# VH-VL binders against o74045: the designs that were tried, part 2

Target 1, 182 residues: o74045
Amino acid sequence: MLDPRTRPRVVNVVSTSDLVQRVSAKKMAAMPCCMYDEAVYGGRCGYIKTPGMQGRVTVFISGKMISVGARSVRASFGQLHEARLHLVRNGAAGDCKIRPVVRNIVATVDAGRNVPIDRISSRMPGAVYDPGSFPGMILKGLDSCSFLVFASGKMVIAGAKSPDELRRSSFDLLTRLNNAGA

## First folded at step 1 (VH-VL)

Design e5 (framework fv_erenumab)
Fold by ESMFold2-Fast, scan of step 1:
Structure e5 (fold): chain C 182 residues (1-182), chain A 119 residues (1-119), chain B 110 residues (1-110)
Amino acid sequence: as target 1 above (182 residues)
Amino acid sequence: QVQLVESGGGVVQPGRSLRLSCAASGFTFSSYGMHWVRQAPGKGLEWVAVISYDGSNKYYADSVKGRFTISRDNSKNTLFLQMNSLRAEDTAVYYCAKDSEWLLPFDYWGQGTTVTVSS
Amino acid sequence: QSVLTQPPSVSAAPGQKVTISCSGSSSNIGNNYVSWYQQLPGTAPKLLIYDNNKRPSGIPDRFSGSKSGTSTTLGITGLQTGDEADYYCGTWDSSLSAVVFGGGTKLTVL
């Protein structure tokens, strides 16, 4: 029996925020830790990457920001706050507050043993397993959350909108696998 | 006038712990990221760790991950490096370095504190 | 082995010009800004060049930087004996999520 309390490891968090104001492309182009190329997306965005960031932040001249590549919600939100601080300090944006929102959490779960997906996939309603096209078993979870389960016992959970949803989805996945005979 | 002053270095046996401090003055400490960079005797520069201005983000070199912890106290303008499970390979001069307003270029460095891990 | 490759040493006479190279990959120099640091014997490193080609206040115009693709170079003209030092390139590496330095180049003014 798989332990449904096994903790998922967050590997990527996508979060967004809105400065609720336009960002100066000219000022953004002059920022050292911002990669701004007029040819990229018609000059509509720049990319901020600092040494303290696990990933990066895309900043649109509309004021929208997208944080990717962080391995926790705290780190993802931290990237957006650092991007805001840089934009304000460099005069690319006026002083403002932001309210980051999680858009997607991707996490891995390791069963610590093989999972017999070739045997249990036929017992799981909605499971897609076609080893001729893809070696993992695909399952739909809660809302837009999805699961990939490999014979090795490695699993991927994608689409969670909060840490609580990730926790519930991980529990759901492991419970469904146990009920199918894993 | 920016100053960074490291302290806490010394001679320590393998497997022991040591805590380094860096006292900052002459700038708004809470507005900048801070780094630790080390240099083994006769060798080049090796980046160790970074902490963001508010402490929310930390990165470590793979060689020290799980053994070293970077932290800061913005109320005291002080950066710390807690070094556990020390190895002979950790023997180096340890520098604290300040991010610039633009981040990444280490615009100011301390004079360093020497850590020797030997029996 | 350092992630960024520099020649271990370079030598020139006073008044001459020297160029120090630094080579990396797309995950570091190719996609990020580069800095150069000067380390005089027995001292802490000092920022010499940032954002590929910019000089901090107080750095003479004899020092210059350039970047092309995955490589960067430090140029020093009108060499002086006081330029004897180790020189390091540095940048962020996106694949390692770490700051990386070159192995350093020892400049000897003969």
Scores: ipSAE 0.000, ipTM 0.444, lowest interface PAE 16.3, mean pLDDT 86

Design e6 (framework fv_erenumab)
Fold by ESMFold2-Fast, scan of step 1:
Structure e6 (fold): chain C 182 residues (1-182), chain A 120 residues (1-120), chain B 110 residues (1-110)
Amino acid sequence: as target 1 above (182 residues)
Amino acid sequence: QVQLVESGGGVVQPGRSLRLSCAASGFTFSSYGMHWVRQAPGKGLEWVAVISYDGSNKYYADSVKGRFTISRDNSKNTLFLQMNSLRAEDTAVYYCAKDFYGDYEAFDIWGQGTTVTVSS
Amino acid sequence: QSVLTQPPSVSAAPGQKVTISCSGSSSNIGNNYVSWYQQLPGTAPKLLIYDNNKRPSGIPDRFSGSKSGTSTTLGITGLQTGDEADYYCGTWDSSLSAVVFGGGTKLTVL
């Protein structure tokens, strides 16, 4: 029996925010920790990566920002707030508040043992398993999350919009696997 | 010039596989998310999949989950769609499209499309 | 079937104006920016409007967009025969983790 309370490990969080103002391309080009190339997208974006960031933030001159590569919601939101602060301090944007929004959480779960996906896939409603095409079993979750389950016992949960949704989806996945005879 | 060129479409029998490619030029490919969108004959647009600029995030339409895999090679400026276990309802023109802001709300550059016909 | 609802067709004469509606829910139009696309017969779609009401370079100001709550509208003034096309609204759906499109509206310029 798999433990349904096994904690998922967050491997990537994508979050976005909007400065609700334009960002100066000239100032971004001169900013430390910012890569700006006017050949990139007609000069409409720059990348901010400070030494403390797990990932990076894409900043568009429209004011939109995308945080990627962080391994928690807190870190992803932190990247957006740090990018805002860098832009403001360097005069690339005026002082403003932002409201970060989670777009996607991807996490891994390790069962600690093999999972007999070749055997249990036929007992799981909606499961897709065709090992000639893809080695993992694919399942849909409760709140639009998707699951990949590998014979090794490694699993991926993608599409969660909050840590609470991730926890519920992980519990759902492991419970469904147990009910199918894993 | 900024452009996207799809290839790899063709006529294929049900249950078979096809791999589509999309060659990007004229912009920094590694900076943008990329989408696949399809359109069945005489029907509307149906979104298929997206991959983030660095390949770390992928999303799929429910109708293709488990059968299709999106991937990219930033060193070659190329987007891919591996289509397995093809069905008659997968018959469509497949477009690759560049994500405008990186938040998946708009697509500013579209390829001309490649036709996939799944029939016996 | 589409997640966003558009009328299947609209028509008007050259020089007139039309509006094309698109309705959704809080998880898509209500929480995200909307884009509009023009598809001429036999061609790939072309971005007309992004961020609810902004035009890419090269799109004439005859095309406009607006958003209110869970609905969005594409406006076209000074209709030309070359505007005859299918028009699609699109956005991200936070609940589905997917891009969603309207079913499309065929504009006939009589």
Scores: ipSAE 0.000, ipTM 0.461, lowest interface PAE 13.9, mean pLDDT 87

Design e7 (framework fv_erenumab)
Fold by ESMFold2-Fast, scan of step 1:
Structure e7 (fold): chain C 182 residues (1-182), chain A 120 residues (1-120), chain B 110 residues (1-110)
Amino acid sequence: as target 1 above (182 residues)
Amino acid sequence: QVQLVESGGGVVQPGRSLRLSCAASGFTFSSYGMHWVRQAPGKGLEWVAVISYDGSNKYYADSVKGRFTISRDNSKNTLFLQMNSLRAEDTAVYYCARDYYDSSGYFDYWGQGTTVTVSS
Amino acid sequence: QSVLTQPPSVSAAPGQKVTISCSGSSSNIGNNYVSWYQQLPGTAPKLLIYDNNKRPSGIPDRFSGSKSGTSTTLGITGLQTGDEADYYCGTWDSSLSAVVFGGGTKLTVL
């Protein structure tokens, strides 16, 4: 049987925050570490990537921000705080506080061995497996999570809203695979 | 905020049964695996049993396998340990403990314990 | 006997540093995450370290953990009288399908 305690490795965290004020497109166009092109997405957003960011922050002129590409909640929230500070220091936004919120955590799990998805997919309620279209088995998990399981034993968990949900969903996935005969 | 309160301990004769309870509060009980750990007088910690958040997985120490049964009632936020065929070697303080990562084998919160004495 | 081996006692003066070792095998420490617990006299154990080297909120940074191969170490700096306690390492043992603990180390200050 698979070890249901196998820990997921977080590969991407999406978090958001709102400056609760409009952001100057003119200032974003002039800022270092900011890509702003008025022809892209109707000129409604810029992309900030400072040295040290694992990913980047999308900043909308409405004041909404989206942090992507960070490999932990701490790093994702750090990107939002850094983007806020960068915007304020360059005069693109007024001084303010933000309250980051996790929107999506994506993690990988490695079973350390092959998983017989060809055999077990028929025994798993809700499983979608069509190797002619996609080589992995698709499963729905707890709350907002979904799972991709490959024959290699590599797995992806997407849609978790917190580290606790990710923990429970990882355990659920491995237990369901074991119950199906993995 | 997180609290675990054990009850049901006492003095019993060898061969008899006892049922321990652990009342949980201050967290979503149904999201966590739970353990029983015991400590004999003047001795170290000995793990007894674990139950997963949904009750689908259970593991026991070899010393209690076949005699003890771990269970839970998520609607009442309560963990149980049914102890049958008690022996003098089962004399200990019994702690319930919360599993930080479901079935991971470490404990972020412990109750204060309930004492079980098996004597004739 | 305990599955994991700890020294039965260790001692040092207030303000000094001390290390407590814990040795196992590939089936436990070698392949699994390690935790450390503090037990003050007459109280329940308290988590000090999890996942080899991480501290839960509320545990001061003078407590640290490390793991190398089949052994793990708890480090305590700036020793205080209130640190007198029994310390236990713990982990999962894949061959026993059980949580295993060290025998405990009694720390005395001065």
Scores: ipSAE 0.000, ipTM 0.447, lowest interface PAE 19.2, mean pLDDT 86

Design e8 (framework fv_erenumab)
Fold by ESMFold2-Fast, scan of step 1:
Structure e8 (fold): chain C 182 residues (1-182), chain A 120 residues (1-120), chain B 110 residues (1-110)
Amino acid sequence: as target 1 above (182 residues)
Amino acid sequence: QVQLVESGGGVVQPGRSLRLSCAASGFTFSSYGMHWVRQAPGKGLEWVAVISYDGSNKYYADSVKGRFTISRDNSKNTLFLQMNSLRAEDTAVYYCAKDEYSSGWYFDYWGQGTTVTVSS
Amino acid sequence: QSVLTQPPSVSAAPGQKVTISCSGSSSNIGNNYVSWYQQLPGTAPKLLIYDNNKRPSGIPDRFSGSKSGTSTTLGITGLQTGDEADYYCGTWDSSLSAVVFGGGTKLTVL
């Protein structure tokens, strides 16, 4: 029996925030930490990446920002705060406060053993398993989450909106696999 | 240890051109914006130009716009300032300055400067 | 004329305290971080203060910075003869899309 308390490992967090003001594309383009190309996406965004960031922040001229590639909520929010400081310091935006929101958490779970997905997929409501197209079994979870389960026992949980939802969805996934005979 | 060494200054007649160079070492040159700042004899600091880390973005002071061109060669760790249509008021010591990557707009290291004299 | 306003000179004796002011507007000091530079006679400028009140490694704590509204101040305590220099404030100006400096303040240590 799989342990439903097995802790997932966060591999990517996407979070967003809004500066509630337009960002100067011209001034953002002059920032040394920013990659801006007018020909890319119609000139509507730039990418901020500093040596300390695990990922990067996309900044739209509308004032919306997207943080990707961080391996924790804290790090993802930190990237947004750092991007805000660079924009303000470089005059691309006026001084402001931001309120980051988690949009997507992706995590992995390792069962530590093989999972017989070929056998149990027929017993799981909503399971999609077509090994000719994709080697993993696809499942829908609670709320916004989706699951990929591989025969190796490796699993991916995507779409969580909070660490709490991630924990609940991980527990749900492992419990459903056990109930199907994993 | 960070070092910036300017060269290319000299005495030149009005209307002529000069090209300044700044050789950088001791840091990852391709990760930082670079600036030129000048100082006329007995006067204060005047910002001249900036170039982004990848060379794609450039800004100039109004006094030099259309006459000066900033460029860089990241493979050689070198910053350049091409100065055309020189005027007497361009006479100054020219410093290259390193932009701090995490903040964008303060100069943590400066070169020793190279002197440009525009004289008839 | 400089976009940022500094007094042209200040004087004090060794061991005393001095403050140097720098005034701007909302497009520069008001909305951006400020730096201060020291220029000893015949030398290149050296960073003293960044991000309004932070010191680089190697700068003694007798140098301090502060910012309030559209103005910033450099404070120097325990003055030494080696502090005799020109001091410049600097920041980004959002309306000009340019770095701007104060006109400079000559500190004379009597």
Scores: ipSAE 0.006, ipTM 0.478, lowest interface PAE 14.1, mean pLDDT 86

Design e9 (framework fv_erenumab)
Fold by ESMFold2-Fast, scan of step 1:
Order: sequence, then structure tokens, then C-alpha cells
Structure e9 (fold): chain C 182 residues (1-182), chain A 122 residues (1-122), chain B 110 residues (1-110)
Amino acid sequence: as target 1 above (182 residues)
Amino acid sequence: QVQLVESGGGVVQPGRSLRLSCAASGFTFSSYGMHWVRQAPGKGLEWVAVISYDGSNKYYADSVKGRFTISRDNSKNTLFLQMNSLRAEDTAVYYCARGGDYVWGSYEFDYWGQGTTVTVSS
Amino acid sequence: QSVLTQPPSVSAAPGQKVTISCSGSSSNIGNNYVSWYQQLPGTAPKLLIYDNNKRPSGIPDRFSGSKSGTSTTLGITGLQTGDEADYYCGTWDSSLSAVVFGGGTKLTVL
């Protein structure tokens, strides 16, 4: 049986923040470490990736920001603060404070062995498994989470709003797989 | 209909052994984690042991570790509890119970047997 | 002493409402699903509530469960004489790697 206490590894955190002011598209177009093209996404956003970032930050001209690709909440929040400083230093935004918010945590769990998704998918209520379209089994978790389970034993948990929700959802997933005969 | 039927209880002297059995029917036995839960006369419920659906993982209450062994035979739909070095404090009704939706997590025991009585007396 | 704390007894008249509390810690109730069991005199326990607030088929909606933080509560409305029983909360304890039960609450219906 799978150990339902196996700790998930966070691979992506999506967090957001608001500068509460418009960002200059003209200044973003001229900034280092920023990709802005008025033809892309209707000129509504630019992408900032400094050398120290694990991922990148999408900056909308409305002042909204989205941090993606960081492997911890701290790193994701750090990317938003770095983007704010970079915008302010280059005159694309006025000095301001931000309050980052976690929107989505994605994590992986490795069972350490194969999971017979061909066999157990029919026994799991709500499971979607169509190997012609996608090689993993798709499950809905409690509240905001969803799960992808691969035959290799690798699993993906998406939609958690906090580390605590992630931990509870990981336990739920592994326990449900055990109940189905994994 | 799900049924769990315990047997093997009796009166024994301290230091002796007993083996309890639980015969399961009405469901796919090999898909569920199984538990033993006991209740001393006039006392509350005390969890004793669990065995995973395939027999590969087992956990015990601290009070019985090293003395009791849980096992199962999926080909015969039978759960066992081997009880060695019995003490007066092991006197109880022993229930066989099925783990519900969570094979090992034991969030619920959705079906219980009627129990078998073990009395350890000198 | 039990790991989960319940009051030893509670009483109420037919037709009234009663609540039975169960308190634990982060290693058990705080991070795991809770179940409630009813044990009528001389019988095996019966599952009343699982996953904090769900009822098995055949359990009337007079029985309800709730969980907040490290505590859980069983609610019974419209009390009947047949509800006289011992009630137990139960959950997994991550630090002990064991199932833990409350000490039980004896419900007396007048």
C-alpha cells in the first residue's frame, strides 16, 4: 500500500499582487530583463525574468502581477517583490508596497512504484482516464485540488491554496488510491 | 450484504496464546484494509492493529507491540490476530472491522463484526 | 486517559437537541478526517458520521457532524429513546501512527 504521509514536493507556485497603479507599457518595452511586444496579448502585459528568478512574473498594464514557476511560496513572493523593484528602478511604476497572495500550488508526489491506473480507474468515482487523449488518470480532490496520476507512480496535485491544503490533499489522494487497490 | 464473523475467543491463563479469526463475506476482501478493535468490560473502544489490503503494511497500538501479530489470507477472505504473552489487561471483546473508503487511513470503520470475547484469568 | 477528550455523559429529553464534543490536537483531528460511532447496549459499534460531516446510507439527518480546528462535534436533533447509547469519536493520529478514539460519551434520554 502507498504511504499516505509521503510528503509532496512543490514544483510551481502561482501568486498574485497588485501595484494599485498603471504600469508604463512604453517603459516596459525599454527595460532590461523584460519582454514586451504590443502585438502580443494586445499589448496588455510584459514578462519580467531577472537572472535570480526560478520562473517569471507577468505584469499587466493595469498593475496586476502574476508570479509563476517558483518552487516555493517564499520564492514566488520573492519574484513579485523583485518585479516591483525592477519596475520602480526603471521608472515603469512609482514606488509602492505590495501584498502577495497565493493562488495555486502545484506539487508532485512519487509513489516509489507503479500505480495500476488501467485497473483502478473504473473503481474510482469521478476518475477520468482516456489514454488516447492523456496518459494520466484525472481525479477531483477535496475543495480546490485536482490530481493527475500516472502509471509510473508519479502524481501531480494542482489547485492548493496553502501548504496545509496541499498536505491534506496529498493524504486524501494516496488514501483513495489505496482504497481502489493501488 | 457485508458480514464479518469473529471466532477463537475464550478463557486463558496469563502468559498463554490465542489466535482470533475473522471470516469476511459480501465484498472484495482484498481491496480493504482491516482492523482489530477491542473493548474491555465497561470501558471504551481501543484500537489494536491494522493490516493493509495486500498484507504488506501493519501497525499496532503500543500496548500490544511485540506480543500481537495481525495477518490475513486474501485467498480465504480471512483476517487473523495472533495474541502471545497474554495479560489480564488484554481481557476484552475483540471486534473485526473494515476500513471504509480509506483502506489504511482509517477515517471510518464502516462494518464491524459482533465480537469475540477473550478473558485472561488466573 | 484517551488521546481524544469527550465528556463522559450527556442527557436530554425526547425531542430535544444534544451536542457531543471531541477535542484533540494537530496530529489527529486537526489534520485528519473524523468519524463518529454509536454503540447501543450489548451491540457492536455502528458508523454514524465519516469524513467529518457525511452520513452513511441509512443514517437519518437528525445526526450531523462538524469539525473546526482540533475539535469536532456530533449533533443529534429530535432525540428518541432509541438514541440512548455510547458515542465515540475516532481518527488517525499521525504522530502515533495509530487510530485513536475518544473515551466515549453516554447519552441518556429521559
Scores: ipSAE 0.000, ipTM 0.432, lowest interface PAE 21.8, mean pLDDT 85

Design n10 (framework fv_nisevokitug)
Fold by ESMFold2-Fast, scan of step 1:
Structure n10 (fold): chain C 182 residues (1-182), chain A 120 residues (1-120), chain B 108 residues (1-108)
Amino acid sequence: as target 1 above (182 residues)
Amino acid sequence: QVQLVQSGAEVKKPGSSVKVSCKASGGTFSSYAISWVRQAPGQGLEWMGGIIPIFGTANYAQKFQGRVTITADESTSTAYMELSSLRSEDTAVYYCARVDTAMVEYFDYWGQGTLVTVSS
Amino acid sequence: SYELTQPPSVSVAPGQTARITCGANNIGSKSVHWYQQKAGQAPVLVVSDDSDRPSGIPERISGSNSGNTATLTISRVEAGDEADYYCQVWDSSSDHVVFGTGTKVTVL
């Protein structure tokens, strides 16, 4: 049986925030650690990546920001705060504060052994498994989460809004696999 | 040029399920998010949920949690919305709508809509 | 739950100005988007992020957002402006997209 308490590894956190003001495209184009190209997304955004970031922040001319590639909620929120300060220090935005929100946590779980998805997919309500189009089995969780389960025993959990939801969803996934005969 | 093309109208019995498709063309499928929004006859717009294909992540409105499943197949650039335990109150036009993955707050392109009629 | 309230209908004469309100507690702290829906058609984005106009949308259509009220303004109204209009926000507290109740604009 799979151990339902196996800890997931967070691989990506997507969070957003809003500066509640427009950002200067001219200033972004001149900033260090920032890429702004009028041809990219019609000039709607730039990308900020400082040496301290695990990932990067997309900054929209509208003032909206998206943090991607961080491996924890704290790091994702930190990227948004760093981007805010970088914009303000370079005169691309006026002084402001932000209210970061988690949009998506993606984590991996490794069963440490093969999972017989060919055999158990028919026994799992709502499972989608079509190896001709995608090699993994797709499942929906009780919350906003979705699961991808590969025959290798590697799994992906996406859609969690908090570490607690991730933990509950991981437990749910492994329990459902065990109940189906994994 | 971006297009969202939905599957055709369906007539379903109460208690059954329906699966509506939304095929994207013009642009990279995995670089944006797809939401599903329904509209009952003569009524307003109601958000059901959305998916970010690159992450495999779906998020659902509380009213639909447990009944709706949103999935995406990157190989065919198609998003799906499956609604189970259908009732007559589920009779509506169902729209898919695109959010640039970087713009999570508004819908820049909409599908043509799929009429789902639930009747005995 | 966060709700956006719109008047059910607005009547306006050709050439005059129509104003459609979208009310909610502290809506000025959120970004408001507006959609136009003509009979039998899918919605079309006409205003994003409070006041930005998508390419192809005439400058007669404008938006504002402050305090507890966001407003869509259509100046020099034409017969082709007759439609249903919906405001929309993303509510961070619930992580949900919220649409307004909708306003039917009639050009008489």
Scores: ipSAE 0.006, ipTM 0.446, lowest interface PAE 12.2, mean pLDDT 84

Design n11 (framework fv_nisevokitug)
Fold by ESMFold2-Fast, scan of step 1:
Structure n11 (fold): chain C 182 residues (1-182), chain A 119 residues (1-119), chain B 108 residues (1-108)
Amino acid sequence: as target 1 above (182 residues)
Amino acid sequence: QVQLVQSGAEVKKPGSSVKVSCKASGGTFSSYAISWVRQAPGQGLEWMGGIIPIFGTANYAQKFQGRVTITADESTSTAYMELSSLRSEDTAVYYCAREWELPDAFDIWGQGTLVTVSS
Amino acid sequence: SYELTQPPSVSVAPGQTARITCGANNIGSKSVHWYQQKAGQAPVLVVSDDSDRPSGIPERISGSNSGNTATLTISRVEAGDEADYYCQVWDSSSDHVVFGTGTKVTVL
């Protein structure tokens, strides 16, 4: 049997925040560690990547921000806080506080062995498996998560909104695979 | 590798509507934006519009304003493009494409969906 | 509205250099991206941000962008380079993506 307590590895966290004020495109264009080109996405956003960020932060002139590419919630939130500070220090935004929100956690799980998705997909309610279209089995999780399961035993969990939800969804996925005969 | 999987080919009558889906896996949903681009037989690439899924903000090319609606469902990591009032000149392959590293560059494309509008 | 003009076709012999131009007023102020499309396939990004090569794209393919002309250069052309090529920018005036008219590269 698969061990349902196998820990998922977080590969990407998407979090957002809102400065609740417009950001100066002109000031962003002049900032170090900031890429702003008025030709990019109609001049609606810039990108901040300071030394030490795992990923980057997209800053919209509306004040909305998206943090991507961090491998933990803490790192993702840290990127948003650093982007806010960088914008304020350079006069692109007024002093403010932000409240980051997790939008999506993506993680991988490796069963350590092959999973017979050809056989078990017919025994799993809601499973979508059409190898002529896509080589993995697609499953809806409970709550907000979705799962991709490959015959190699590699799996992807997407849509978790907290580390606790990710752990529960991973446990659920592995348990469902065991119950189907994996 | 494969990040975007589109729904299958459609055959539609003039005046009807078509809704094409584009399912993303992993970090693709955090790609800043998803765009829809079409290509009529023997013709070039034509941008229809794009959406930033986590904000739900969409923008459209002028030619398609009023006929196209682009939406996204964050819970299923799926973007949709619905085109209404179909005419024969809407016959084309419809692609979804993501922007990841540069928001105006399309680094990953779906496989395309052929929509045929015929009597 | 802003338009990107490309030659409709370019013919080149194996081992020679192909140059595909993309023309528009002050295109040098914009980031230009290039796509390769083979028959029956989705486009593939081959040059981003004027001159950057995505991972897996051969060094024979390069880009430049200055003034009113962006150029995609394919050195030491191989039969496998035969495809349609499209340039692309974001137009800040209209807030939308613009593709070039496309160039069919034939390797003879």
Scores: ipSAE 0.007, ipTM 0.475, lowest interface PAE 10.6, mean pLDDT 84

